# Designs tried in a protein design chat: VH-VL binders against o27280. Part 79

Target 1, 266 residues: o27280
Amino acid sequence: MDSMNVPEVLEIKRIVEESESVKTFIFSWDFRREVRPGQFVMVWDFRDEKPMSVSLIDPVRSEIGISIRRVGEFTDRVHGLSEGDLLGIRGPYGRGFELMGRDILLVGGGIGMAPLAALADEATARGMRVDALVAARTADELLFLDRLEAAGVNISTCTDDGSCGFKGFAHERLLTLEENHDMAAVCGPEPMMFQVMRILDERDVPAQLSLERYMKCAVGICGQCCLDDTGFRVCAEGPVFWSQELSRVREFGRYRRDPAGRRVPW

## First folded at step 22 (VH-VL)

Design Ai1
Fold by OpenDDE, last read:
Structure Ai1 (fold): chain C 266 residues (1-266), chain A 118 residues (1-118), chain B 112 residues (1-112)
Amino acid sequence: as target 1 above (266 residues)
Amino acid sequence: EVQLLESGGGLVQPGGSLRLSCAASGFTFRSWSMSWVRQAPGKGLEWVSAISGRGGKTYYADSVKGRFTISRDNSKNTLYLQMNSLRAEDTAVYYCAKHDWYGSFDIWGQGTMVTVSS
Amino acid sequence: QSVLTQPPSVSGAPGQRVTISCTGSSSNIGAGWDVHWYQQLPGTAPKLLIYENTHRPSGVPDRFSGSKSGTSASLAITGLQAEDEADYYCQSHDSSLSGSKVFGGGTKLTVL
């Protein structure tokens, strides 16, 4: 591996509890190493390594944040850590979001709001109008609402059970909102993203979507994150894709590959 | 200062025409849909027409469809309503209103009076 | 003839709580469209009072509140004050009218 691919051992500076299952880990960062919203880092707990999206980019405080949802053994271990503990971080990797225009729509589901929160910060700093549709299964799973509101973002919420905001799915809520946006950024469950993309295409709104796939090397060599037919590597050509690119991806919204390479439904 | 200012109202004979204007200031005009809403004397609010921020989509109430045309010039921050074949029942104060993201009207002008009478 | 139905008038004494109902159908409120509320003081243009069913714009006192359930919405005013005497309108969107905004018939609130 190149020296740039060697994990840097960093101390957890702060931990923010976003929800019952999501924590944001804050690290000091040397911004001579550029990082963009939508890019990811590989987090190493000295036993295993997983890709995680950057959810906070703060050049003023020289900090980055990584939001992690508790979903398995690796994340269980990480969630057990405290401020002052160490993690290995290498990256950033992948293609991030591009900002264009004056008015941007963000559509996020669950932990998918992590990279979008970072994008919202950048967009608002540029003086853009930011509208964010934040979706979750329940009210308790809605992420970054206070942070987004503080940044001047217009927020609409939807929950599957109706415990907060619109009762239903993100694509259903989207149909009931105004559509005067120059671009959209989408991240969340793939079935959600698939439906949202369809609506955005009908509205002729350029859209970028962040995909999640099993990832091992993060440098485009192992092929574990390759998308069928196209050969797109999520770690290299993505994880952020334009809707036109995803229209060529047969598996999008339908299935994914598990760590063994088997097709599994969403 | 955020403001909408209507003009062009007046007295007109049945079958006549008027063109209303609404000058916008204090916000990014092209970013928002705009509507015309009217109120007959002593009556309630009635939505008349809407236009998207870029002007590509227009909507009309059935009561004015085929007679009224909504348009906008984003370079001049101005909304228009061309009213043809006017009828007595079109007599009202006409408000221009700015949409927000949620589809409500968060900014209103003070209105311009249109009177259709023989 | 309004798509949304409101009571023509309501009244209350200062300090009391009053409620204004807004009844729609399966093609508007029941279809998932939000309800918004406006206050119109005598001789003035309408002012946005509640948006997205329950949210207050800046400057609107917390004694104004909105709710939505099924095919209906409601505006509640607590601690009624003399300056609250006005006309109140609910507004939504109707799926059957091709992008049309719809208003209630309006409710005249009298403070006794």
Scores: ipSAE 0.928, ipTM 0.959, lowest interface PAE 0.5, mean pLDDT 96
Fold by OpenDDE, fold request of step 23:
Structure Ai1 (fold): chain C 266 residues (1-266), chain A 118 residues (1-118), chain B 112 residues (1-112)
Amino acid sequence: as target 1 above (266 residues)
Amino acid sequence: EVQLLESGGGLVQPGGSLRLSCAASGFTFRSWSMSWVRQAPGKGLEWVSAISGRGGKTYYADSVKGRFTISRDNSKNTLYLQMNSLRAEDTAVYYCAKHDWYGSFDIWGQGTMVTVSS
Amino acid sequence: QSVLTQPPSVSGAPGQRVTISCTGSSSNIGAGWDVHWYQQLPGTAPKLLIYENTHRPSGVPDRFSGSKSGTSASLAITGLQAEDEADYYCQSHDSSLSGSKVFGGGTKLTVL
């Protein structure tokens, strides 16, 4: 079997509590296996397996970080783990973000900031200007602010309840910010991404967006993460898509398939 | 060192023309919108014109629309303001100012004085 | 005459707290546009003092603070010092004026 597709049992080196509901689990990583921002790994707790975005890529320390939001049974179990405990990790999988130009806009919502944080690190390391619009429902759910600030990222925040920064949604805040970016990377709730993409298209800003869909195999075989009409597999052709690609995906921002394959609205 | 340096100011008669320049250094010029802001003697600040980083979008205050033209040469890191049909009320110190992401002006030049008088 | 309204002058003694108001409308501050503040010392160019309603650029002491609510914003200066004597301007964006930045009329702060 291909070693890439067999979970490697790794020890949790460190756990960073990002928020009440989000933890970053740090693992040793052999960087002979390349990993890029926007790619995901399959995390196996020896009972179930879930795709998780890579939120930290540190070649110097030979570490990666996986940020996990507590949202269900699997993540509840994972959040109960401690440093020194074991998890199975296989990957990375999927298409990551591409960097171009000198000025990049990041728009993230909630846990969607995870891959964007990794992208921010790469972009800043390349000497790019990075502006990050960080959105959350409440102030305590805003992620990676200190990390981004330390990296020299310009930050603007918005919260649904106005507890921090702009009161409102990311797309509303975006309308009140200057736009001189060469590209944008977007990740978060799909309704947010949908609205943000619309604005970026109107502004002629090339945009990449990371989608979330239920997936099982992560290798483009089972088809559970297929997008309607296009046949795009989120695990293979994505999860990062260009806005032009998503413009062909009718379900984007409108509905998704649940584990049973049923159409469910966002 | 981040710096903006205005030039081109001077005395001109009503109806005359003048071209201001602003030389930028210490930052990636094309990445930022730029504005001209003026201040008449003893008066407050008045936004005059703005131009996007790539130069594709320009904006003007109603008081100067049709008379002033903002432009930029990113290869020279220079901002320009072509002022035509000048009026006495255009007399002011003209500042070039760099936009930040939030729409504020985080860098200002020293200003150049424009005097319109017969 | 200015789109944003400021008091023409305020004064305070050293060590006191002073506030400068900036009143806008539904087309600028009330529309969700940020308010920024500038300090202009006599004979000098303006300097950014507060951006994005509440944030201080590097080098600006924490005795300067900004706030925004509704259609208005406010600049507060605590521990007033002689060096704070200057003109202060608020600035925002107006949706009714396509792409237009707007300034307040300015406030002269006198330290007694």
Scores: ipSAE 0.926, ipTM 0.957, lowest interface PAE 0.5, mean pLDDT 96
Fold by OpenDDE, last read:
Structure Ai1 (fold): chain C 266 residues (1-266), chain A 118 residues (1-118), chain B 112 residues (1-112)
Amino acid sequence: as target 1 above (266 residues)
Amino acid sequence: EVQLLESGGGLVQPGGSLRLSCAASGFTFRSWSMSWVRQAPGKGLEWVSAISGRGGKTYYADSVKGRFTISRDNSKNTLYLQMNSLRAEDTAVYYCAKHDWYGSFDIWGQGTMVTVSS
Amino acid sequence: QSVLTQPPSVSGAPGQRVTISCTGSSSNIGAGWDVHWYQQLPGTAPKLLIYENTHRPSGVPDRFSGSKSGTSASLAITGLQAEDEADYYCQSHDSSLSGSKVFGGGTKLTVL
């Protein structure tokens, strides 16, 4: 077994087209290397490297899935790959989600549903009740609905344009849903997560949120993913944070740092 | 397998009190909000009261505020409705109903009849 | 008197399509609260028919459908059958009533 920090060249076993902009790449995985929902891997296309959440964890089939949204040059290249092609994968890294209680609420937006889908699988396997609020800009961008449904997850959808489900944002939809959950897991656009966290706090629902920041080393050394004022490294202390941790993070929901270290508003 | 069973209904004089119970089975009781919904003879459905899964939050229709108290014992999978200062207009079949995540009532009991009459 | 307004009765012949309207306001349906529908057969407890505006619980035939637009919702029944004769209620939530659930007045459906 290779070191966790050394990319393993893996063959793309299968590609699932989740939407027009999202594909899930399936790889054979040696589960002697444990992976948890909420953790990420560094994907290397032999030119560049990007962090990607694990969206599928299947010990039975000895597979993991990585869902990738087409958003730039790197992902464009990756989306151009075919089954049988190779990618470098190192990891997993970061702190994943922790399941607690009997009833869990998942709130996901766009590609943020990737780690939540994996979490849903684990939660349902444990016999937990899973409610998932799935948000997207449009109906065709809603992810993993069939998968979640098949797992027995209760689903509610919302879209910005109202093309499917509730017309509006996730936090708005959340206000119109019942609130009897032991914990929540949230992942998506940071403005969404910010608003959702506020609501969950008001409802006294413990929440974990997965942050996205620019990462370089993934091992807590370079500091590129460091959150202001706290010193939290998204790659090490995160990417999953408890709401009480994020309450200490001034930049949360407000801005991030780009590769040059500049503050960029959301 | 999933079932709600109301009890405690009966005849009572105006100003009297009655305590309804609803025994739940077949689902994780604490995970869901519960409501009482009543239906006067020949009339429509009227929401009466609701309580959150953990029992921390209660809600009442204006028509029963100050007179009715909803409660639950999750260890016994039982929902209660204490009805005080009963009025003739409170005469109805009282249903206990389970909330789903969306705020609908996906499980109903068969109801228990409450008659308030002099 | 009901917060949500339904026609008191509708009728149709077997095989026909009937619709039941549910009219709310900006404080309930118009505020983004979902509409749910219930069927109540004579002498029985209500049964959830449609939840979250358009969704059918398991066991509910697809000839039942719900829709929502603006401040109103509608229940449509296609291929009307004798067993569909019942009372139908819409239900929502009203923001102005301190978290209260609200029902329509009910609609008696008669199958001719």
Scores: ipSAE 0.927, ipTM 0.958, lowest interface PAE 0.5, mean pLDDT 96

Design Ai1
Fold by OpenDDE, look of step 22:
Structure Ai1 (fold): chain C 266 residues (1-266), chain A 118 residues (1-118), chain B 112 residues (1-112)
Amino acid sequence: as target 1 above (266 residues)
Amino acid sequence: EVQLLESGGGLVQPGGSLRLSCAASGFTFRSWSMSWVRQAPGKGLEWVSAISGRGGKTYYADSVKGRFTISRDNSKNTLYLQMNSLRAEDTAVYYCAKHDWYGSFDIWGQGTMVTVSS
Amino acid sequence: QSVLTQPPSVSGAPGQRVTISCTGSSSNIGAGWDVHWYQQLPGTAPKLLIYENTHRPSGVPDRFSGSKSGTSASLAITGLQAEDEADYYCQSHDSSLSGSKVFGGGTKLTVL
């Protein structure tokens, strides 16, 4: 059996409170096991298992961070944990982001900023110019601003209620920003990503987008995360896709599959 | 050190032509849009023209459309403004300005004076 | 005649607070375009003072602040100092002018 599929029981090294609903759990990591921004891990609390994005990759400290938003029973339990407690981690899985060029645009919404924060660290470490459009419903839901700023990332914020930055949606804000980028990375609510992708396509900016789907096995076997018409498995061929790939996915920005396999509109 | 240095200004007769240059240093030139902004003596600032970082898109104020051409050579880190059919009202200090991501001008040259007079 | 409207002049005594308004329209500030502010000291090139409505570049004192609401923006200067005497310009983008940047008419600030 592939050792990659066996959860490793890891101790929570520290917990960073990113917002009222988001915590980053930091673990010691053996970097002989490579991990890339955009990949995810399966987090096991010994009762249930959920896919979570890697939001921190620190080879210097030999640490990774997993950012988890409190949204249900599983995440409620995890958010109740303390430093020193144990979690099972297996992975990483999926296709991560590829960096190209010198100027990169990041567009993130809510918890979607998690993988983008990791990407930002890598990009800045490589000497790339990083511009990040960070969107959320409200100011208190904006994630990783201090971290991004410390990394030298240029930040523009967008909130639905206008409590911070541009009042409106990310795609609306994007239209009001300069467009000199070699590539873009996008992650957030799928309706947001859909609109952002359209704009980037019109601007001829190559874009990678990270999809969020219900994933059960994480190894491309169960089919729960299959995308209609293409047969793409988000856990195997994704979660990061190029815009050209997603242009072939009819369901993108329109609906997803629930745990029962039914279509659920966004 | 980040710097923009304009050149090419001078005296020209109405109907004449002039080519301005702006030499950029201290930043990745191709990564940023650039603009020309002018200021007539004793007057305010007027945006003239802009060009995208890679030079694929150009923009002009109505007052200069058809007469001025903005261009850039990223291999030389240089911005240009070809001015044809010059008029007296084109008399101004012409500034080269670098765009930031937000569309502001975060770096300015010291300007070059263009005087159109018979 | 400028797309953005500023008062031609404002004045204040040292230590006072002054405000410079920038009034636009639905095609620029009201359309969601950011407002930026520049300071131009006599005989010098303009300098970016405020970007993205409220943000200060490095080196700009916190006594300078910007705000935006509706179709208008405002630059506030607290603790007015003699060296603040300059021309101030607001700048934005206008959707009706084919991607054109637009400036206010400028405001001459006199420190009494």
Scores: ipSAE 0.911, ipTM 0.950, lowest interface PAE 0.5, mean pLDDT 95
Fold by ESMFold2, fold request of step 23:
Structure Ai1 (fold): chain C 266 residues (1-266), chain A 118 residues (1-118), chain B 112 residues (1-112)
Amino acid sequence: as target 1 above (266 residues)
Amino acid sequence: EVQLLESGGGLVQPGGSLRLSCAASGFTFRSWSMSWVRQAPGKGLEWVSAISGRGGKTYYADSVKGRFTISRDNSKNTLYLQMNSLRAEDTAVYYCAKHDWYGSFDIWGQGTMVTVSS
Amino acid sequence: QSVLTQPPSVSGAPGQRVTISCTGSSSNIGAGWDVHWYQQLPGTAPKLLIYENTHRPSGVPDRFSGSKSGTSASLAITGLQAEDEADYYCQSHDSSLSGSKVFGGGTKLTVL
């Protein structure tokens, strides 16, 4: 159990190119370390370590997949790796999604679809109806559509530029879709999640939202992942929060913090 | 096999009442909004009423509001339309229709005929 | 009167392409609501033909296609066949009519 704080060096078994900017790295995994959709791992490239959401949980093949968007130095280096190369992984950490009821709505923006793809697999395996609103900036960045379709998920797409599906933001599209869900799971850019949460709250749909914050320890002791006003630690009490928990967090949807702790606009 | 079966149509006098039923099978009834859609002889389709999957929200076309009441019994997988104060212009085939997530009607019954005539 | 406007009839010879228009307004199609299409063969209930503007349900031939632009939508049928002779309806939602689904007036397609 204490090894969860020390990276295990694992071989990249397979790489799936999800888009021009997103790759899924697949590893063999001993499921005595249980993994839930919405939990995260710390990925170590022997220089730096970053939190990443798990996108594939496959106990039958003893595999996990971690989807990583190329956005900076760390992710550029990881994207340059090949099958057979090594990465350090510690975890899983955090609170994952809970499935309830029969009918679930997923709303994912960009790489935020990664943990939701894992959740969709679990939900469909339980016989739930899964409706997924998949959002991206452009059509080329819509993630996991073939995988969701193969799982029997009902898909609606939206893109900021209108290149595929509804032209506009996820919350705007949501207003033009039918309501009949027992719960929702939301992950993506925090401004999108804030707007979606407001609609779901008005509709009395229980919602769980997955937040991203800067992390070092991943076990709640360094304070780098704390939320203003509540003291919630994203790595311990989250990253998945119920919408009612987030209603008390003043910073949600308003700003974020850089590694030095300074407020930065979204 | 997914199926919707309407019943309860017939001949009624103006001002009279009828209750239509729609028996659903082959899908999780409570998960989906349902509608009644009617078609007068020789005319097009007209949406009449809708009800949410859990039954908490109901909607009516202006032409029937106050006279018709939509309801559902999820324990019996049955949709109802109580039609009161019937008028000649309510004469139509009444279809039961299931909504999908996108707001289309993906499953239709074969309809039941309501004739309002003195 | 129909909130969505369709031509009352269209016709075409076998093998030709026909289109059926559906004209709405800023309170329905123009507000971002999807357009769906139904085929009604003589003496039968309507059948879903196109949903979410462009998608075909399983079992609908790919010679049926839909599109949406601005406040209007179109159904296109290529390779016209005798069995396509039917009534066609577009359907959407209107924000100005509380919770209202709306249909076009219908288009009778005649195969010559």
Scores: ipSAE 0.784, ipTM 0.906, lowest interface PAE 0.8, mean pLDDT 90
Fold by OpenDDE, last read:
Structure Ai1 (fold): chain C 266 residues (1-266), chain A 118 residues (1-118), chain B 112 residues (1-112)
Amino acid sequence: as target 1 above (266 residues)
Amino acid sequence: EVQLLESGGGLVQPGGSLRLSCAASGFTFRSWSMSWVRQAPGKGLEWVSAISGRGGKTYYADSVKGRFTISRDNSKNTLYLQMNSLRAEDTAVYYCAKHDWYGSFDIWGQGTMVTVSS
Amino acid sequence: QSVLTQPPSVSGAPGQRVTISCTGSSSNIGAGWDVHWYQQLPGTAPKLLIYENTHRPSGVPDRFSGSKSGTSASLAITGLQAEDEADYYCQSHDSSLSGSKVFGGGTKLTVL
């Protein structure tokens, strides 16, 4: 294994509370090791290791940010950490987003906005127009709104309960928005991504979607994150896929495999 | 400076034709849909036609369908409205308007007057 | 005749609060399409006042506010000023009319 596969023990430089359930952990980063929006790192708390998307890439400050949602034992432990505490980080891994054109549409749900926020920063830095549809179950779960606004991103919000913005799902909101984009990037609950992809395909908008699957090695060896039929490894060929690639993936939007390899519906 | 400037209006007889132009500046023209909106003297606003940013999709109000043609030249940052078979009821100030992402019109021209009269 | 219905006129004294209603149907506002508002001063082109139901473009005072519920929308103006005297239009989209924008009939606001 090369040095990239050995976790580096890094100090948590800052912690940003994004919401009640989401924190962004900021680390000093040596940008001789390049990182792209859409890529992920393996976070090691010296007990367990989990893949996490990079949500902040700041070459000026030599920092990266990892946004983590509190959802289980591992993330509970991580959320209990403070500035100055240590975590192991290895990576980055996977295929990130590719920017093209002048006008980009971002569609994100919940923690799925993490990699999209990083992508938004890159796109705006390149002078692209960025429109972001930010979805969540409730208003208090909407992420990165201030950050996106500060970057000059046009924002539309969508909440299941109507507590903020459009009442309904992201794909429903999308149908009521203008459609002059060169490409789209999508990340969030897979049922959402599935519906959004259909609409984008009908509109002939090239789309990239970031998938979430159970991962172990992150280097394409163990096969734990393989997608059925295609054999795509989410950690190697993904996690970002083009819509054309996902059209070949039977399980997309329908089911995933749990750590035991069992099919679990979304 | 963001600006839309209409031209081509004037007096025309019923059954005649006019071609309106709208010159855009201060924004990336191809990124946005554009519309024509008209207002008869002393009346309200009426949407006339729209065209997508790339020009691939066009839309028309029933009142002008078959008679008007919307087009754009993104290399010239110009929107057009070809008006044929004009009628007295087409008399109005014609505005070009830029769409935003939400479907509102965030930029308007000053308008150009079209008068259809014998 | 307009797809969206507005009162022809409203009036108020300086400092008062006035409200302009915009009534649509299940094919436009009720279908989930956003409502936008425009102010048109005498002899001028319309100006965007409210977009996406409730949002103000830069430069628009917070005295102006928009709301949407069901098949209707409303524009509220607080602290009415003389310069607010104008025509106001609501605008939306109709799902039964592919790609078609729709306007209200307009409301003339008089400041007494």
Scores: ipSAE 0.928, ipTM 0.958, lowest interface PAE 0.5, mean pLDDT 96

